VH-VL binders against q8ixk2r445to577. Designs and how they scored, part 262

Target 1, 133 residues: q8ixk2r445to577
Amino acid sequence: FFGMLQNKGLTDYCFDYNPPDENQIVGHQVILYLCHGMGQNQFFEYTSQKEIRYNTHQPEGCIAVEAGMDTLIMHLCEETAPENQKFILQEDGSLFHEQSKKCVQAARKESSDSFVPLLRDCTNSDHQKWFFK
Key: E = the ipSAE of ESMFold2; O = the ipSAE of OpenDDE; V2 = 0.75 times the mean of E and O plus 0.25 times the DockQ between their complexes.

## First folded at step 14 (VH-VL)

Design s4 (framework fv_cosibelimab)
Fold by ESMFold2-Fast, scan of step 14:
Structure s4 (fold): chain C 133 residues (1-133), chain A 120 residues (1-120), chain B 112 residues (1-112)
Amino acid sequence: as target 1 above (133 residues)
Amino acid sequence: EVQLVQSGAEVKKPGSSVKVSCKASGGKFSRWAISWVRQAPGQGLEWMGVIIPYFGTANYAQKFQGRVTITADESTSTAYMELSSLRSEDTAVYYCAKSRYYGRSAFDYWGQGTLVTVSS
Amino acid sequence: NFMLTQPHSVSESPGKTVTISCTRSSGSIAYHYVQWYQQRPGSAPTTVIYEDNQRPSGVPDRFSGSIDSSSNSASLTISGLKTEDEADYYCQSYDSSNKHWVFGGGTKLTVL
């Protein structure tokens, strides 16, 4: 699957990655922002290794969740996907993070009017349902 | 340093087409959003459309849909804006402008502008 | 689908403070970033404020931006006015429904 990864519950919002320096794509939190439909920083690729990749060009970024955390952070992709970079996109639209046994949910970022994807206990909420456009 | 350099002024007849170029340097052209904005004499800024070169995706303001085509050549780091069926009210300075993230970032670098005069 | 409304012109003396408003006719001003551009005669526009209240390098701290959700407007404030501030100022924000940018009508600042 390729495209803009949009939330079913937070209907106008897509996965978005906005690193401050275009030469450094790692270490920053993945956010949610208004879908623009143009690709660019909202274009993600779901791979056969269960990775969510930011870009196919150098450097390649892969979304990861560090142990004990609930935020999605951009890491460098590896030859073999580590467990913290594996997400199972289920038929109902859930994104299940294999290592933590939690689901990706659209949520308000603490102390702001911004939205981010966070790991939460899996529910049948539309805020945990994602699809590529 | 990022720089956008546009082609020179054009004088065109009504009913013809014009194609303005915008050559980028100093950064990752393919990943940017390149917008086109025009300004008629004594008037304000009017957004025409955008392209993201790497994805080949373009979007246009409704007013220009069907008359404007924005393209990009990644090999030469050049964006183009072609406006067809020219009318006298299309007389304006046409600017290209770069933004990092479409729908969010400011136009942080602008071309110098290209005057297109439509008269018979 | 919406308009950004600015006063047509504003005039103030050197050393004083001026505020230019930008009012959004529909949709929340606060949920979409507002940019401000300065255009001097014969020149391309340049950014003076981006993402509501941030200044690019090289822009003096006399320039500031703010958002007022109550009036659904953004404001550009210029303190310590100087002759070189004389220019047209444009606000800009995003139309997520149509996926395009919208510019305000522009404000001519005269420093007399």
Scores: ipSAE 0.624, ipTM 0.882, lowest interface PAE 1.8, mean pLDDT 91

Design s40 (framework fv_cosibelimab)
Fold by ESMFold2-Fast, scan of step 14:
Structure s40 (fold): chain C 133 residues (1-133), chain A 120 residues (1-120), chain B 112 residues (1-112)
Amino acid sequence: as target 1 above (133 residues)
Amino acid sequence: EVQLVQSGAEVKKPGSSVKVSCKASGGTFSRWAISWVRQAPGQGLEWMGTIIPYFGTANYAQKFQGRVTITADESTSTAYMELSSLRSEDTAVYYCAKSRYYGRSAFDYWGQGTLVTVSS
Amino acid sequence: NFMLTQPHSVSESPGKTVTISCTRSSGSIAYHYVQWYQQRPGSAPTTVIYEDNQRPSGVPDRFSGSIDSSSNSASLTISGLKTEDEADYYCQSYDSSNKHWVFGGGTKLTVL
């Protein structure tokens, strides 16, 4: 699957990655922003290794969650995906992070009106349902 | 240093079409968003459409749907805007402009503009 | 489907401060970035403010941007006015419903 990764509950918002330096694509948090439908920084690929890849730039980025954290951070992709970069896209649209046993949820960032994807206990909320468009 | 260089001025008859080019240098053309903006004499800026060369996707202002086509050639780092069924009201300076991210980033570099005159 | 409304013209003396408003007719101005462009006669526009209040390198700190949610407007403020500031100024924002860019009508700044 590939395309804009959109939230079912927060309907106008997509996964978005906008690093400050276009020559350095790692180390920053993945955000949610209004879907524009044009690809670019909202274009992601779901791979057979259970990765969510950002390949608009080189080198390619892969979404990861550090142990004990709940934020999604861009890391460098590896030839064999490490466990912290593996997400199971389930038939109901949930994104399950196997290493942490949690689901990706669209959530408001605590100190602002912006939105971010965060790991949360799995529920049947539409805010935890994602689809490629 | 990013630079956008546009083709020269054109004079066209009503009912014809015009194709303006915009050649980019100094960066990653394929990854940018290239927009076309026009300005009729003494009037304001009007967005016409945008293309993302890497994805081959384009989006157009409703007013120009069916008359405008924006294309890009990644091998020559050149974007094109073609406007058909020309009317006298299409007399304007046409600009290309680059932005980093569609829907978010400013138009940080602009071409010099191309004057298109539609007259009989 | 919204409009960005700017005053047609503003004028002020050298050394003083001027503010140009950009009001959004529908939808929140605060949820979409606003850019500001300067255009001198015979020239292409250049960016003076991006993403509401950020200044590009080379633009003096006399230029600033702000958002006012209560009036649903953005403002460009130019302090210490100089004759070279004479230009047309355009705001721009994004229409998420149509996935389109929108420009304001433009403001002619005269420094007398």
Scores: ipSAE 0.455, ipTM 0.840, lowest interface PAE 2.5, mean pLDDT 90

Design s41 (framework fv_cosibelimab)
Fold by ESMFold2-Fast, scan of step 14:
Structure s41 (fold): chain C 133 residues (1-133), chain A 120 residues (1-120), chain B 112 residues (1-112)
Amino acid sequence: as target 1 above (133 residues)
Amino acid sequence: EVQLVQSGAEVKKPGSSVKVSCKASGGTFSRWAISWVRQAPGQGLEWMGVIIPYFGTAYYAQKFQGRVTITADESTSTAYMELSSLRSEDTAVYYCAKSRYYGRSAFDYWGQGTLVTVSS
Amino acid sequence: NFMLTQPHSVSESPGKTVTISCTRSSGSIAYHYVQWYQQRPGSAPTTVIYEDNQRPSGVPDRFSGSIDSSSNSASLTISGLKTEDEADYYCQSYDSSNKHWVFGGGTKLTVL
């Protein structure tokens, strides 16, 4: 699967990666932004190793859970995916992070109109349902 | 350093077509979004369309849909804008502009502009 | 779809502060980033503000951007006005429904 990773509950929003330097793509938080439909910074690939890859640039980035936090960051992909970079895309659209036993949810930042994907306890909320478009 | 260099001025007759080029250097051309913007004499900026070379996808403003075609050649790092069925109202300076991410990033680099004059 | 409305012209004397508004006709101005471009006669536009309130390197801190949700508008503010600030200024935002960029009509800034 590949494409724009869109939220079922927050229907106009997609996974989005916008680091400050286009030549250094790792180390920054993954966000949610209105889907523009053009791929680029909203184009991701779900792999057989259960990675979510940002592969429009080289070296490829892999979405990882930030150590000690519930945020998702971009990290370099490794030959063998570490546990913090593995997400199980389930049939119902949930992105389950096996290491933490939590699900990726579209969440609002406090006092902001900004949205980000965060790890939350798994529920049947549409804000935890994702699909490639 | 990023540069966008456009082809030279053109004078065209009504009903003909024009193809303007925009050659990019100094970065990752394939990964950018290249937009085309025109400006008629004394008028404002008007967005015409965009191409993302890596995906080969293009989107056009409704006003120009059916008359404009935007293409890219990754091997030469060149984007092209072709406008057909030219009218006198198409007389304008045509700019190419780069953005890092379409729909989000500003147009951080612009070509110098190409004057297209449509007259009989 | 939506329009971005700017005043056609503004004028102010050197050393003063001027503010140029950009009002979105439908949908929230905060929905997508607003960019601001400066265009001097005979030149291509250049970015003075990106992503609502950020300055590119080389743009003096006299230039600032802001968003006001209550008036559904973005503003470009230029303090300590100088003669070289004379130019046309354009705001820009994105229409995700149509996958299109929208420019404001432009504001001609005259400095005395």
Scores: ipSAE 0.217, ipTM 0.769, lowest interface PAE 3.9, mean pLDDT 89

Design s42 (framework fv_cosibelimab)
Fold by ESMFold2-Fast, scan of step 14:
Structure s42 (fold): chain C 133 residues (1-133), chain A 120 residues (1-120), chain B 112 residues (1-112)
Amino acid sequence: as target 1 above (133 residues)
Amino acid sequence: EVQLVQSGAEVKKPGSSVKVSCKASGGTFSRWAISWVRQAPGQGLEWMGVIIPYFGTADYAQKFQGRVTITADESTSTAYMELSSLRSEDTAVYYCAKSRYYGRSAFDYWGQGTLVTVSS
Amino acid sequence: NFMLTQPHSVSESPGKTVTISCTRSSGSIAYHYVQWYQQRPGSAPTTVIYEDNQRPSGVPDRFSGSIDSSSNSASLTISGLKTEDEADYYCQSYDSSNKHWVFGGGTKLTVL
């Protein structure tokens, strides 16, 4: 699957990656932003290694969650995906982070009106349901 | 740094078409969003459409749908705007402008503008 | 569809402060970033404020931007007015329903 990764509950919002420097894509948090439908920084690929890949840049980035954290951070992709970069896209649209046993949820960023994807206990909430467009 | 250089002024007859070019240098052309904006003499700015060269995806303001076509050639880092069925009210300066992210980023670099005069 | 409404003209003396408003006719002004452009005669526009309140490198701190959700408007404020600030100013915001950019009608700033 590839395309814009859109939230079912927060219906106008897509995964979005907006690093400060276009030539340095690693180390920043993935956000949610209004879907523009034009690809660019909202274009992601779900791979056979269960990666969510930001592949419009070279080198390619892979979304990861560091141990004990709940935020999604861009890391460099590796030849064999490490466990912290693996997400299972389930039949119901849930994105399950296998290492932490948590699901990706659209959430408000603390102290802000902006939105971000965060790891939360898995529920049947539409805010935890994602699809490629 | 980044530069956008547009083709020169044109005088066209009503009913004809015009194709304006915008050559980019100094950055990652394919990954930008390139918009076209026009300004009739003494009037305000009017957005016409956009292209994202990497995807070849273009979108247009409703007013111009059916008359405008925006294309890009990644090999020459050049965007084009073609406007057909020209009328006298299409007389304007046409600008290309770059933004980093469509729908979010400001137009941080602009071409110098191309005057298109439509007269008989 | 929405409109961004600006005053047609504003005038003020050198050294004073001027504020130019940009009011959104439908949908919240705060849903999308507002950009501000300056255009001097014979020139292409240049950005003076991006993403509501950020200044590009080289733009003096006399220029500031703000959002007022209660009036559904954005404002460009220029303090310590100089004659070189005389220009047309345009606000711009995004129409997510049509996936299009919208410009305000523009404001002519005269510094006398």
Scores: ipSAE 0.422, ipTM 0.833, lowest interface PAE 2.9, mean pLDDT 91

Design s43 (framework fv_cosibelimab)
Fold by ESMFold2-Fast, scan of step 14:
Structure s43 (fold): chain C 133 residues (1-133), chain A 120 residues (1-120), chain B 112 residues (1-112)
Amino acid sequence: as target 1 above (133 residues)
Amino acid sequence: EVQLVQSGAEVKKPGSSVKVSCKASGGTFSRWAISWVRQAPGQGLEWMGVIIPYFGTAKYAQKFQGRVTITADESTSTAYMELSSLRSEDTAVYYCAKSRYYGRSAFDYWGQGTLVTVSS
Amino acid sequence: NFMLTQPHSVSESPGKTVTISCTRSSGSIAYHYVQWYQQRPGSAPTTVIYEDNQRPSGVPDRFSGSIDSSSNSASLTISGLKTEDEADYYCQSYDSSNKHWVFGGGTKLTVL
């Protein structure tokens, strides 16, 4: 699957990547922003290696979560996907991060009115359900 | 370092078409959002549409549906706006403008503008 | 669809402060970023405020932006007015329903 990765609960918001330097795509947090439908910084691909790839740039970025953390960070993709870059996209739309045993949830960023995807204990909430458009 | 340079002024007859170019330099043209904005004499700014060169995807304001086509050539870092079925009220300065992210970022660089005059 | 309404013109003396409003006809002004552009005669517009209240490098701190949810409007404030500030000013915000940009009608600032 590929396209804009949209949230079922926070219905107007998509995965979005907006690093400060447009020539350097690694090392910054993935955010949620209003879906614009034009691809660009909201275009992601779910791969057979269970990666969520940001493949509009070279080298390609892959979403990862560091051990003990709850934020989604853009890393460099590897030839063989490391465990911290693997997400299981479930039939119900949940994104399960195998290494942490947690699910990706749309959440409000602390001390801010902006939104980000964060790892949380898995629930049946629509804020944890995602689909490609 | 970022610069947008547009093609020169055009004088067109009603019913014809015009194609304006916008050549980008400095930075990552393919990853930008390139919008087209027009301004009739003494009037305000009017957004016409946008293209994301990497995807080749374009979106247009409803007012211009069926008459405007925006394209991009990544090999020359050039965006184009073609307006067909020209009328006198299409007389305007046409600008291309770059934004980093569509729907969020400001238009941080603008072309110098291209005057299109539609007269019989 | 919505409109962004600006006063057609404003005038003020050098050294004084002027505020230009931009009122959104439907939907909250606060849910989407507002940009402000300055256009001098014969020139392309340039950004003076982006993302509600941020100032680009090179724009003096006499320029500031604000959002007022109670009146559903954004404002551009220019203090210490100089003759070089004389220009047309445009606000801009995003229509998420149609996925389009919308410009305000523009305000002509005359410095007396």
Scores: ipSAE 0.571, ipTM 0.873, lowest interface PAE 2.1, mean pLDDT 91

Design s44 (framework fv_cosibelimab)
Fold by ESMFold2-Fast, scan of step 14:
Structure s44 (fold): chain C 133 residues (1-133), chain A 120 residues (1-120), chain B 112 residues (1-112)
Amino acid sequence: as target 1 above (133 residues)
Amino acid sequence: EVQLVQSGAEVKKPGSSVKVSCKASGGTFSRWAISWVRQAPGQGLEWMGVIIPYFGTASYAQKFQGRVTITADESTSTAYMELSSLRSEDTAVYYCAKSRYYGRSAFDYWGQGTLVTVSS
Amino acid sequence: NFMLTQPHSVSESPGKTVTISCTRSSGSIAYHYVQWYQQRPGSAPTTVIYEDNQRPSGVPDRFSGSIDSSSNSASLTISGLKTEDEADYYCQSYDSSNKHWVFGGGTKLTVL
């Protein structure tokens, strides 16, 4: 699968990666932003290694969750995906982060009016359901 | 270091077509969003459309849909805007402009503009 | 689907402060970022404010941007006015429903 990764509950919002420096692709938090439908910074690929790749720019980034954190951050992709970069995309649209046993949920970012994907206990909420468009 | 250089002025007859080019340098052309904006004499800025070269995807303002085509050639780092069925009210300066992230980022670099005059 | 409305012209003396408004006709002005562009005669526009209130490198701190949700407006404020500030100023925001950019009508700033 590849395309804009959109939330079922928070409609019109997509995975979005917008680091401050366009020459520094890794190290920043993945956000949610209004879907523009044009690919670019909202284009992601779900790979056979269960990675969510940002491969529109070099070096290629892979979404990861650091130990003890609930935010999704962009790391460099590795030849063999580490466990913190593996997400199981279920048939119902949930994104299950294997290492933490939690699901990706659309949530409001603390201290702002913006939205971000966060790890939360798995529920059947539409805010935890994602699809490629 | 980023620079957008547009083709020169054109004088066209009503009913003809014009194709303006915008050559990019100094960055990752394919990953940008390149918009086209026009400005009739003494008037404001009017957004016409955009292309993201890496994806080959283009989107157009409703007013120009069916008359405008925006394309890109990644091998030459050049974007093009073609406007057909020209009318006198299409007389304007046409700009290309780069944005980093479509739908969010400002137009941080602009071409110098291309004057298109439509007269009989 | 919405319009951004600016005053057609504003004027003020050197050294004073001027504020240019940009009002969104429907939907919240805060729903998407507002950019501000300066255009001098014979030149392409340049960015003076991006993402509501950020300044590009090289833009003096006399330029500032703000959002006022109560009036559904964005504002560009220029303090310590100089003659080189004479220009047309345009606001811009994104229409997510149509996937399109929208420009305000523009404001001509005259510094005497």
Scores: ipSAE 0.476, ipTM 0.847, lowest interface PAE 2.6, mean pLDDT 91

Design s45 (framework fv_cosibelimab; at its last look DockQ between E and O 0.78; V2 from the best seeds 0.00; counts 0 for: pae E 7.1 > 2)
Fold by ESMFold2-Fast, scan of step 14:
Structure s45 (fold): chain C 133 residues (1-133), chain A 120 residues (1-120), chain B 112 residues (1-112)
Amino acid sequence: as target 1 above (133 residues)
Amino acid sequence: EVQLVQSGAEVKKPGSSVKVSCKASGGTFSRWAINWVRQAPGQGLEWMGVIIPYFGTANYAQKFQGRVTITADESTSTAYMELSSLRSEDTAVYYCAKSRYYGRSAFDYWGQGTLVTVSS
Amino acid sequence: NFMLTQPHSVSESPGKTVTISCTRSSGSIAYHYVQWYQQRPGSAPTTVIYEDNQRPSGVPDRFSGSIDSSSNSASLTISGLKTEDEADYYCQSYDSSNKHWVFGGGTKLTVL
């Protein structure tokens, strides 16, 4: 699967990556933003290694969650995907993070009107359901 | 430093087409959003459309749907805006403008503008 | 779709402060970023404010931007007016329904 990764509960919002330097794609948090449908910084690929990849034609970025954290951070992709970069896209649209045993949920960022994907206990909420468009 | 350089002024007859070029340098052209904006003499700015070169995706303002086509050539870092079925009211300066993220970022660099005059 | 409405013209003396408004006809002004562009005669526009209230490098701190949700408006404020500030100013915001940018009608600033 590839395309804009859209939330079922926050229907107008997509995975979005907006690093401050266009030549440095690692180290920043993945956000949710209004879907624009043009690809660009909202284009992601779900791979056979269970990775969520960004910008596959440059040095490749892969979404990861660092130990003890609940935020999704862009890391460099590796030849063999480490456990913190593996997400299981389930039949019901859940994104299950294998290492933490938690699900990716669309959530409001603390003290703002912005939204981000965060790891949360798995529920049947539409805010934890994702699809490629 | 980012620079956008546009093709020179053109005089066209009603019913013809014009194709304006915008050559980019100083950054990652393919990953930008290249917008086209026009301005009739003494009038305001009017957004026409956008292309994201890497994805080949384009979107157009409703007013120009069916008459405008925006394309990009990644090998030459050049975007093009073609406007067909020209009318006298299409007389305007046409600008290309770069934005980093479509739908969010400001137009941080602009071309110098291309005057297109439609008369007979 | 929506319109962004600006006053056609504003004028003020050197050293004073001027504020230019940009009112959104439908949908919340606060849900999408507002940019402000300055255009001097014979020149392409340049950005003076981006993302509601941020200044590009090289733009003096006399320029500031703000959002007022209660009036559904954005404002550009220029303090310590100088003659070189005389220009047309345009606001811009995004139409997420159509995936399009919208410009305000523009405001001519005259510095007497």
Scores: ipSAE 0.638, ipTM 0.886, lowest interface PAE 1.6, mean pLDDT 91
Fold by ESMFold2, look of step 15:
Structure s45 (fold): chain C 133 residues (1-133), chain A 120 residues (1-120), chain B 112 residues (1-112)
Amino acid sequence: as target 1 above (133 residues)
Amino acid sequence: EVQLVQSGAEVKKPGSSVKVSCKASGGTFSRWAINWVRQAPGQGLEWMGVIIPYFGTANYAQKFQGRVTITADESTSTAYMELSSLRSEDTAVYYCAKSRYYGRSAFDYWGQGTLVTVSS
Amino acid sequence: NFMLTQPHSVSESPGKTVTISCTRSSGSIAYHYVQWYQQRPGSAPTTVIYEDNQRPSGVPDRFSGSIDSSSNSASLTISGLKTEDEADYYCQSYDSSNKHWVFGGGTKLTVL
């Protein structure tokens, strides 16, 4: 799959990546922002290795979660996907992170009025349901 | 460094069309949002539309829908804006402007502008 | 669609401070970034504030931006005014419903 990764419960919000320097894509947090429908920084690819790739620049970025953390951070993709970069997009729309055994949920960012994807215990909430468009 | 170089000034009759070019250099043209903005003499800035060459997607301000066509040629790193059925009110300087991300980022590089004069 | 309303003109003496307002007519200004552009006569606009309150490299720190949710407005503040600050200033924000960019009407700043 590839396109804008959208949330069912937080309607019209997409995965969004906006690093401060367009030539330095590693180490920043993925956020949720209003879907603009034009691709670019909201364009992601779900690969056969269960990666969520950011294809705006070379080398490509892959979404990762560091051990013990609940935030989604951009790392460089590797030839073989590391376990912390593997996400299972289930038929019901849940986005399961294999290493942590948690699901990606749309949430309000701590101490702000913005939204972010965070790892949470898996539930049947529409805030944990995702689809590509 | 990023540069946007536009085609030269045009004088047009009412009812005709104009096509302005915007050649990009110094970056990755295909992934940019190329915006078109016009400014009538002594007036403010007016957004006309945008294209993202990588996706081939264009979007237009409602005021210009049906009269404007924005295209891009990735092989030449050039965007185009064509405005049809010209009226005297279309006399303006037309700018192309690059934004890093559509819907979020500022227009950080602007072309020099192209004066289009519509007169009878 | 919404409008961004700016004062038509403002003026102030060198060394003083001015604030240029930008009021959004509908929808919350707090949920869509505001940019500010400076345009000198005969030139293309340049960015002086992006993402509400950030300055591009090379823009003096006497330029600042802010958001006031209670008045649904953004402000560009220029302290320590210099004669070279005389220009037109435009705010800009995004219309997510129509997927359009909207510019304010512009403010002519005169430094006397």
Scores: ipSAE 0.033, ipTM 0.665, lowest interface PAE 7.1, mean pLDDT 87
Fold by OpenDDE, look of step 15:
Structure s45 (fold): chain C 133 residues (1-133), chain A 120 residues (1-120), chain B 112 residues (1-112)
Amino acid sequence: as target 1 above (133 residues)
Amino acid sequence: EVQLVQSGAEVKKPGSSVKVSCKASGGTFSRWAINWVRQAPGQGLEWMGVIIPYFGTANYAQKFQGRVTITADESTSTAYMELSSLRSEDTAVYYCAKSRYYGRSAFDYWGQGTLVTVSS
Amino acid sequence: NFMLTQPHSVSESPGKTVTISCTRSSGSIAYHYVQWYQQRPGSAPTTVIYEDNQRPSGVPDRFSGSIDSSSNSASLTISGLKTEDEADYYCQSYDSSNKHWVFGGGTKLTVL
């Protein structure tokens, strides 16, 4: 699966990665932003290694969850996907992070009008449902 | 430093087409969005469309759909804007403008502008 | 579709503070970033504010941006006005419905 990774509950919001330095594409938080369908900062791929891979530029970035965190951070992809980069996009649309045993949920950023994907206990909420478009 | 250099001024007849080029340097062209904005004499800025060269995706303002075509050549880091069926109202300075992330980022670098004059 | 409405012109004396408004006709201003551009005569526009209230490097801190959700508007404030600030200013925002960028009509700032 590839393209925009869009949330079901938070209508018209997609995974979005926009690091401040175009030449330094790792180490920053993945956010949610209005879907535009133009690729670029909203182009992701779910791979056979259970990675959520960002864009197609080299070096390729893969979404990871760092220890003790509930945010999604961009790391470099590795030949063998590390455990903290493994996600299961389930048939029901839930996006499950294997290592933390949490689900990715569209959430409002604290004291902001912005939104971010966060790890939360798995529920049947549409805010935890995702699909590629 | 990023620079956008546009092609020279054009004088066109009504009904003809014009193609303006925008050559980028000083950065990674494939990571950018290239927007086109025009400004009629004494008027404001008007967004015409955008291309994401790496993906080959383009989007156009409703006003210009069917009449404007935006393309890009990654090998030369050049974007193009072609406007057809020209009319006097199309007389304007046309700018290319670079942005990082479509739908979010500001136009942080601009070309010097290309004057297109449409007159009979 | 939406429009961004700006005052046609504003004027103020050097050293004073001026505010330029940008009102969004539909959609929430709070959910769509606003950019501000400065255009001096005979020149291409340059960014003075991005993402509502961020300043690019090189832009003096006299320039600031704000959002007012209650009026669905954005504002560009220039304090300590200088003669070099005389220019046209344009706000810009994204239309998520049609995925277009939209510019305000522009405001001519005259420094008296």
Scores: ipSAE 0.834, ipTM 0.939, lowest interface PAE 0.7, mean pLDDT 95
ESMFold2 (binder alone), look of step 15: mean pLDDT 91; pTM 0.934

